VH-VL binders against o27280. Designs and how they scored, part 478

Target 1, 266 residues: o27280
Amino acid sequence: MDSMNVPEVLEIKRIVEESESVKTFIFSWDFRREVRPGQFVMVWDFRDEKPMSVSLIDPVRSEIGISIRRVGEFTDRVHGLSEGDLLGIRGPYGRGFELMGRDILLVGGGIGMAPLAALADEATARGMRVDALVAARTADELLFLDRLEAAGVNISTCTDDGSCGFKGFAHERLLTLEENHDMAAVCGPEPMMFQVMRILDERDVPAQLSLERYMKCAVGICGQCCLDDTGFRVCAEGPVFWSQELSRVREFGRYRRDPAGRRVPW
Key: E = the ipSAE of ESMFold2; O = the ipSAE of OpenDDE; V2 = 0.75 times the mean of E and O plus 0.25 times the DockQ between their complexes.

## First folded at step 21 (VH-VL)

Design Bh7 (framework fv_bamlanivimab; at its last look DockQ between E and O 0.92; V2 from the best seeds 0.87)
Fold by ESMFold2, look of step 21:
Structure Bh7 (fold): chain C 266 residues (1-266), chain A 119 residues (1-119), chain B 107 residues (1-107)
Amino acid sequence: as target 1 above (266 residues)
Amino acid sequence: QVQLVQSGAEVKKPGSSVKVSCKASGGTFRTYGISWVRQAPGQGLEWMGRIIPRTGRARYAQKFQGRVTITADKSTSTAYMELSSLRSEDTAVYYCARDDQYEGNFDPWGQGTAVTVSS
Amino acid sequence: DIQMTQSPSSLSASVGDRVTITCRASQSINNYLSWYQQKPGKAPKLLIYAASSLQSGVPSRFSGSGSGTDFTLTITSLQPEDFATYYCQQSDDSPRTFGQGTKVEIK
């Protein structure tokens, strides 16, 4: 995996408005530096730097897309930018998803669909059959549905409030879906991923899950992204982990850490 | 299957305004935009602007800024284009088209709305 | 604005002919190029996107090629329903712009 210690300042080529709270920022990218679905980049707005998942990988156009949800001051500032404005990008970093077999299930909650959208593009390009369970609080927050549909993905939706598709949580909808997949890829709120992982483990479906943790160095030396109990570093050994790796992690599904590294309940 | 249906032809006086509607049937807008493109008699195609109905944000070609307003009503799956201070050179067929935010192409198109500006 | 120049402005052809229409952008647009067919009194219809990708339901006798600034639409073995005006359109930068059109007429 190649890495970059200094941000490259890039122009925002295009902004795609995915929802009221989510935008995808598209940049030109030199693909001599390969990018894999599930890897992340550090985005620098010249004041602060945050990890963001790559949601679009397009070597033909030499472009990447980074999807960002507006959740705080950093992301508010980034959402205020226009096409032609500048951001710093370091990376890519981390371990991406591995594809296997011919039938893949994607389970995504909210912005967690971003790395799964990139994976769906690769899986369909390889001729795999792709089923996606896309979850959100409301219909307005279901992400990437049009893009997934255009790629030939079979979509099931669920919303907490029932405004689109199944009313309820992703793991509840999963119980009503076919059990014939060769693998699964999961990304979203950690409590959702925990419940989904338990179901997939019972079904003997190999699953890879993408975690989020606070990051500073992004190359594994500062220790800020470590998982309790194992010492795994999300930026180096992850962010994508196999379900058996996570079964030993007490922290998983139980609590998170804020930007200062402080333990915070879900 | 999604289809775009536009409002009927209009005959207008110079200096007045026209508002054309574009309703989606067989689906909703989701994350697609709606662009407006016009075509004067015997002429080519000219992009006027677009809206992203999910967010309500619009952008306009510089030529039309100040005269065009594009809006959308998400609950009725309908977009609108209003052109003010009409002149004879605004006589054209006005099309709406579903706009892919990633590709930037147009598919499908509405059937078109003929607008004639004359005294 | 990115200017799109089509050649020729019109052409006459017979059923069965091979037809080639070119489109030149005033700057590189990568492969952000689409082709449309328009018949009199009708809305344009998308044929080709991303320079060379065939839209669903479009006959395989249509093909597109090119990248950067120079693009070509080819119709192999022209059919009666293909007599129409053809437009290219770039979507690399705002505003989206169209070529001036190429009218394909029966000879």
Scores: ipSAE 0.826, ipTM 0.913, lowest interface PAE 0.7, mean pLDDT 89
Fold by OpenDDE, look of step 21:
Structure Bh7 (fold): chain C 266 residues (1-266), chain A 119 residues (1-119), chain B 107 residues (1-107)
Amino acid sequence: as target 1 above (266 residues)
Amino acid sequence: QVQLVQSGAEVKKPGSSVKVSCKASGGTFRTYGISWVRQAPGQGLEWMGRIIPRTGRARYAQKFQGRVTITADKSTSTAYMELSSLRSEDTAVYYCARDDQYEGNFDPWGQGTAVTVSS
Amino acid sequence: DIQMTQSPSSLSASVGDRVTITCRASQSINNYLSWYQQKPGKAPKLLIYAASSLQSGVPSRFSGSGSGTDFTLTITSLQPEDFATYYCQQSDDSPRTFGQGTKVEIK
């Protein structure tokens, strides 16, 4: 069996409290196993396993960070862990973001900012100009602003309640911005991504979007994350897709599959 | 840029408590923490604890566990450090500092609050 | 707890001198090491973070190096305003700990 598919038990080195509901867990990482922004890992707490995006990639320190939002039993247990505790990590899996051009736009909502934060670090390290539109329901849910600023990212915020930045949704804020970019990376609630993609397509801005689906195996075998019509497996062909690919996916922005495989509307 | 302004000097008796405030101006704490560091006369720097104002969660050095309480009020962008059961050895300048959760460095610092414990 | 040991505890130097201060951690701290400058009656000021990253606004005559357990702060050409006490601080583990300080005095 490929060593990549075997969970490695790692010690939590540090925990960053991003918000009341989001923590970033930092681990030592052997970078002989390359990881790219947009890829995910399977996190195992020795009871259950869930896919999580990598939000920090630091080859200098040989560390990675995984940001986890507290949303259920598994994440509740993980959020109860302390520095020094152990987790199983296997991966990375999936297709990550591809950087191109000089000017990049990041559009993220909520925990969707996790992979984009890692992408921002890579982009800025490459000398790219990075603009980030960071969206959340409230000011206290905006993520990674300090990291982004430290990296030299130009940040625009929007919140549903107007507690910080533009009052409204990400696609509404995007409509007020006239500047075009060489490419865009998008991650967040699928309805948000759907609207943002439409705007970017109209502006002829190449866009990559990271999808979130129920994943079980992470290796393209079980089919639980398969998208209708196309047969795309989010864990294998994704989670990062080009807008042209998603335009062929009927369910995108409309519905998803639950763990039982039933259609669930957004 | 964020600046930290602390409350004024305190003179306390042994056994009493002191509460020092640290107000952020020119910005908000966002995801940063606030650490408290003290320095006795002619001595080095000693970390006491940290709070993440955004979440309200605090961590303390074991030496001060049970005797120090660090709190924060997000509405006023103010952090507090309360030290109880004061002793003469607690005579020091107490600093608050913005704490980067990723890097762990302190910047900026408050101007410091002198606390004198004497009979 | 991680102990930080600075060397020397004090040194005398003249304007224009090259000054080197070392800091040793009791265990590996990767590059989670910061350097601070403190003048009498003032709060510490961050100079270097991540062992070698110069804080914004800090003169380029200051530099940091090292990784693991051994770190160095270097002032290439000491200026009058550089006479102060310097501290290293590890941020790899809790509690955060400081070196005992190095006082740089006028010769």
Scores: ipSAE 0.910, ipTM 0.947, lowest interface PAE 0.5, mean pLDDT 95
ESMFold2 (binder alone), look of step 21: mean pLDDT 92; pTM 0.945
ESMFold2, look of step 22: ipSAE 0.803; ipTM 0.898
ESMFold2 (binder alone), look of step 22: mean pLDDT 92; pTM 0.944
OpenDDE, look of step 22: ipSAE 0.906; ipTM 0.945

Design Bh8 (framework fv_bamlanivimab; at its last look DockQ between E and O 0.96; V2 from the best seeds 0.88)
Fold by ESMFold2, look of step 21:
Structure Bh8 (fold): chain C 266 residues (1-266), chain A 119 residues (1-119), chain B 107 residues (1-107)
Amino acid sequence: as target 1 above (266 residues)
Amino acid sequence: QVQLVQSGAEVKKPGSSVKVSCKASGGTFRTYGISWVRQAPGQGLEWMGRIIPRTGRARYAQKFQGRVTITADKSTSTAYMELSSLRSEDTAVYYCARDDQYEGNFDPWGQGTAVTVSS
Amino acid sequence: DIQMTQSPSSLSASVGDRVTITCRASQSINNYLSWYQQKPGKAPKLLIYAASSLQSGVPSRFSGSGSGTDFTLTITSLQPEDFATYYCQQTDDTPRTFGQGTKVEIK
């Protein structure tokens, strides 16, 4: 119980430079506390803490990897750390992805590929056929391509500027892809996820989508991660939701909330 | 298939410098690093440093800090290693190798560049 | 730095023999251990990574085992093309370090 309320201080074992703006931090982890793809952890730098995606789950080596994009003061400080430095980790929290069938489609935008990379490892280990649509603004921002390729994932890419793969948005590329999947897992910018969910729903592909909201407690008490009209707590009932669950959520894809709870357009 | 193709053999005088190129053919670097490893005649393998071409960040073995510079040009998929203030003990075959950041192993390797330092 | 010690430094063997090469790390490296084969005048070639995972295109007569500090490379039926020098490499920490090599010679 005490470890769930207080971050465990862990040494950074290794840092993988995924892109100019994204690093994966690898830690030793006691897998008596199980971790599922799509769950998140709270990362504490001794001044602030933020939710971050688990991108590597390796029980054999007793390691987890946490991928962090540099976007502000907290992540700038974390990106300045070196191997051997310390971070606090709470978790894991939330509901992860559930695998079904034998053919899965992953659709990831930017850092949203992090939990999908972990899911791809599990899916391929189960013998599933995995297709991934990996999206970013530019070629240099496409994440985890080497890991996905090594895992035997069939990769399609798209970039806003056309520098790699299809030029355009993920949902535009998805319209041109085969529709023969048993399920899909989606994570990325919420406007992208909304458009992708609509297409997958029309195709009758069961889809799970991972949402991001502001989090404070991460255990469902403070209400800061709640979705309008449903009371779903992203930290407890999510962050992964089935598309059918999200169909009842008016805010999905339309607006977000700032830390003060105010509506902000996407 | 990804191949690493290195520049040709060089003969250098003590005190000069050498710059060896390593071009990826059949692919790009993506998130792989490029490590440089040398092997003196009849000796084992010695890691010199590496670069992550996507980020431009390099790390060096302590022995070579101050004498080696490793750079990369993403647009040409080429990495470079420059070793300055050459001495006779720098006579070696210099290899580049694709460095997996997760596993840390080297595959593939370039064919090697022989550098001979003599007066 | 993690020191890697190979044993033996050299060995003589005949075609068809079973050959075992050992590698010891100065501290635990989990299974972050790779094996390379190098023939004269050629670059090293990756055989095994993660202590026991066979690299694509490498014959199944090569195998690796071990975890922690003690590792072995085994060739179950030595072939003429297997006479070479073999290196282990730890990949757990920077700098990546190699064993001193084991030369496998024809008897």
Scores: ipSAE 0.802, ipTM 0.903, lowest interface PAE 0.8, mean pLDDT 89
Fold by OpenDDE, look of step 21:
Structure Bh8 (fold): chain C 266 residues (1-266), chain A 119 residues (1-119), chain B 107 residues (1-107)
Amino acid sequence: as target 1 above (266 residues)
Amino acid sequence: QVQLVQSGAEVKKPGSSVKVSCKASGGTFRTYGISWVRQAPGQGLEWMGRIIPRTGRARYAQKFQGRVTITADKSTSTAYMELSSLRSEDTAVYYCARDDQYEGNFDPWGQGTAVTVSS
Amino acid sequence: DIQMTQSPSSLSASVGDRVTITCRASQSINNYLSWYQQKPGKAPKLLIYAASSLQSGVPSRFSGSGSGTDFTLTITSLQPEDFATYYCQQTDDTPRTFGQGTKVEIK
């Protein structure tokens, strides 16, 4: 299908079990439709539709991967699918990451590593030096370590319980690292991103951060993903934002909107 | 680098069961799987099944479905393959191998475990 | 299941020879093809993955090519240590399947 707004029914080629709660679904992709790390697609299981980040972009094999964390009814159904089953995919949508410089820092938490894994592949393919700070609650929740390592990424891990790497949060680990980079890409829990952004700003490291909000239309029409004060639509102007842009967003790191539009604190 | 060390050779009678272990050293399994492959004397390689130790989920070749059980203990970084109702045709060297979920290639391999089934 | 057919089943060659082994899949497997080397009494060793990617530590005289259904392993200049049995493996689908093997013997 040529239209970006019409779901294309695709067969699940392979399923990668990233963790107990995360699976990566691999699809054949027509790369005449360009996709960039940081962009998202709408995944349709013929009952409901949810935005998901692209975690794998492979133009050689003409494949993409979508990593999905099991968190609710929709994702429960999707996680019950097998190779050969069908899903509807429309997109990609949103603004992806922009690579600049030679040295890049990736800071990811949990499923936030999904778009960063794709970015890592692109960065390394471009000959950039990539450092990745990978955070999770426990060792078993750390994602994409094997992929990153295989790509030549220098990995630092941190876990809340200390089961792997630095015991603590990503921003705490970052404070122990003195090296500066040309740019940083950040994705994970918003409180984490907020703290990481502050540190990077103090160090004058340009940073891009990927936000997650409730998205319904994905095309900037419904307004469900609008950020307060600025009117930024996460699906259109984002989900990737520069730190300077987010500094203007009052709600960033503080609260989000639920499906009913009510403020929900982080 | 990760190394896989398997348990020693086994001699079994027909109808019995054998359980082979595969211990990872020098690292952890992380997101990799562990596949089991056997090779009868003078024959080729035959895939039996795979487990993702991180999740505990296993997949089996249809030929061995119901007769093979693959398990893993994350705490000891050890995978197991149990084959029941042994037959003389099950005489082979059994290998474990690290299985890349993205690429699907096997690396590294265990040293192999010889299993002989005879009356 | 995807069937893998290697050719030839065996070949005789001399040190310094160019050796070519082919593998055909019963259906398209993109570039999900690996090559292994096995010596008597030893476990297989990965040589090539993704049809053409050389595994770390493998000599550059080994190369892989192909996509879809037809694949080739090439040894540009056979060395004494290269006499072994070689297997192709499709990594596209489950169950994983291997070619029947190609034994490279000394002439």
Scores: ipSAE 0.898, ipTM 0.942, lowest interface PAE 0.6, mean pLDDT 95
ESMFold2 (binder alone), look of step 21: mean pLDDT 91; pTM 0.934

Design Bh9 (framework fv_bamlanivimab; at its last look DockQ between E and O 0.90; V2 from the best seeds 0.87)
Fold by OpenDDE, look of step 21:
Structure Bh9 (fold): chain C 266 residues (1-266), chain A 119 residues (1-119), chain B 107 residues (1-107)
Amino acid sequence: as target 1 above (266 residues)
Amino acid sequence: QVQLVQSGAEVKKPGSSVKVSCKASGGTFRTYGISWVRQAPGQGLEWMGRIIPRTGRARYAQKFQGRVTITADKSTSTAYMELSSLRSEDTAVYYCARDDQYEGNFDYWGQGTAVTVSS
Amino acid sequence: DIQMTQSPSSLSASVGDRVTITCRASQSINNYLSWYQQKPGKAPKLLIYAASSLQSGVPSRFSGSGSGTDFTLTITSLQPEDFATYYCQQSDDTPRTFGQGTKVEIK
């Protein structure tokens, strides 16, 4: 199959309820189509299509998982689906995370933990030591803690309301942690990522960050996900970027563009 | 260590209802579910249904659909199973068990609740 | 529903024996197969999940193998505490279903 143009209609094998607003949909996957943590797929419900991160990669079972947060009409429809129902999946697309070193730090917020959960599985399988800082607004919104623990990840949590772990934001918690790592992977709200990146840069920790932008084609043609000044296309050159790359992106942490191309502040 | 502690034995008449509780301690449910499994005397294990306490959503085996209700109270870390229209065939030990949504296994079990239905 | 069939229904063995129990699914369940041990008057205890993964705290004399439709639980050297009933359980589909059980008795 042409991964660029042809969605494959797949049956939902299982649905994992991660939280009240997040579900993970599990599909059989032909691993002749390689997929890496940090890459995304386009999910098609036969009416609309949206980019979604892969949160589970299981080559043993020949399965992948896609975690979807309920945020609008499309995701409302998808969340209404049951096991056995069908979805169109095309991809994977984009640049995924690269693993380096022995000790890795994961910093994730909300649904941003989705690609990081997949990365955690790969890292631990490679024998790396993985620390994860998991952030959410409340305890009930913290994602993938059970998976991470099962994989042997050392978890630190923080919540805005203090209902679990450190009360505050991820970058605030990070400031209280003195340990350095060989590499960091970051995904979550862009303001969070911006602050986390600054701290990691000051500590000389190489960091990769996954951006979210409005994506239409997923193949670098339409330009809807193009970042100002650099011309980086999130769907092609990203969504995973090195901190050095993002330092050149003026809009990072400041604003994004909506479907109409207008600047929208974070 | 996760522990599941169930309510005590019940003796019920046909046509009545029984509600069994399952309290979790030593940890949090997080994304885990709670499944109910029963075992008639000298028989095997039968899955009845599952609830995800975090979301409150429950799924039931078709055999028990309409007759069983599974609920959970996150504030007390307690799950409940109510079975109505009891029959003599419902005489069994009822177990609650922690349910891994990814693996689908039951890694922790309650001690079981004996329910006897007799006229 | 997926039917799980265990073999044998019962067996007699001695301490030190190698014991093998098989479980067959009516359709492919990948490796979504777990094994449990149950003693009289007690709740089942998880031994193996994902067909071959040993649950924490379970002795290494227990092992699981198989994929698709055919699975095996092996006890390399039976111990006195291992006399019990064993169940397989599929988690590939809902409803979750169990094998009918295999009672391991002392010879």
Scores: ipSAE 0.904, ipTM 0.944, lowest interface PAE 0.5, mean pLDDT 95
Fold by ESMFold2, look of step 21:
Structure Bh9 (fold): chain C 266 residues (1-266), chain A 119 residues (1-119), chain B 107 residues (1-107)
Amino acid sequence: as target 1 above (266 residues)
Amino acid sequence: QVQLVQSGAEVKKPGSSVKVSCKASGGTFRTYGISWVRQAPGQGLEWMGRIIPRTGRARYAQKFQGRVTITADKSTSTAYMELSSLRSEDTAVYYCARDDQYEGNFDYWGQGTAVTVSS
Amino acid sequence: DIQMTQSPSSLSASVGDRVTITCRASQSINNYLSWYQQKPGKAPKLLIYAASSLQSGVPSRFSGSGSGTDFTLTITSLQPEDFATYYCQQSDDTPRTFGQGTKVEIK
């Protein structure tokens, strides 16, 4: 039975080594199931299932790429796989980014650059001018720089330790950039996104931000991805939200929730 | 501009090994790989393997498995290819090339290193 | 391994001619196909990638087409500097493999 919510078992066609901690896994994909930048998939390793960013969307080749940072037991197991090995994929899920205007700013922190890399491909294909602010802790953790450069994206970098580009946080670098964009797309650590959103709001730049929350069903039924005070379900009404929508969300930038639903400081 | 500069020509005896260097300048590799491709006299091109300098991970064509070792030194932006148990059939020009992990194409090439294996 | 077969193995043409070189893969490689030019004593130079995308700095008289198993490199107005051997290369699967080459000689 052809169903969106049944994991499809797919072979890993290619593995791209993005950094020491990040790999992009490329799969054949039937684009009758449309995929938009900012949507996510649930990746199943036959033991556990986790939401992951789609970073490559290639209808011409009928391929998608899913970028995964090793952060724990599940991602360690997936990083141990080879080309030809199998993973279950279900989705895509969620609301993706919407492009508007001619000039877009991307602000990405760490693995948050993954959905923005997919968006950059779409934006450049439309003939938009794309500026990207790419942030990480260190130079070796800056992601997708070569791919973005090859696509014609204008790149600014910042690192916490100053090993590449501006030394400091993404929002501090943003203050030194030209204010000539029709929209922005933001993805990364939630504290970074909060600070970036504040600056973009002051500049009246329409901004879309991608949130991460705990997910179980991914289709809006279980309520595990809900945001406080609004009832927004990140898997259904997000993960991409307009800054206007997030201004109503008490928890954004203030705290996070662990897998058991408990409030934890950022 | 990206430039790949290889070590000079070598003459080797059968049974020995050769190590060819490939130094990158004028740009950064970041997530690009370095592939090694050889060309015997009057013959076509043959891919030998690739390393991703950022991660240190290499892959090899099965034909060369066990005889080729590809490494990289990030501090000097230099990749190395070592081919052991040389035979006369290994006489070739050995090229390094910048390797796009997504496309699998080679957009910048070194000048080549001639290796002659003779008794 | 994916075998790449080029045709013809060599050809002679005059300046101004339209030249067509074909490349056939032993299995579908989608559009994971690149074309290179190599002059005697020199390293190969990338001309075309993704079957039809022109590499930066390559003259527009070069073009590529095809997908799946059959691919074509076309030079629309041959110039004296186009005397070279041309190779196709697939990158759909490991190992990367090249066609045997097509030598283009200027009459």
Scores: ipSAE 0.811, ipTM 0.907, lowest interface PAE 0.8, mean pLDDT 89
ESMFold2 (binder alone), look of step 21: mean pLDDT 92; pTM 0.945

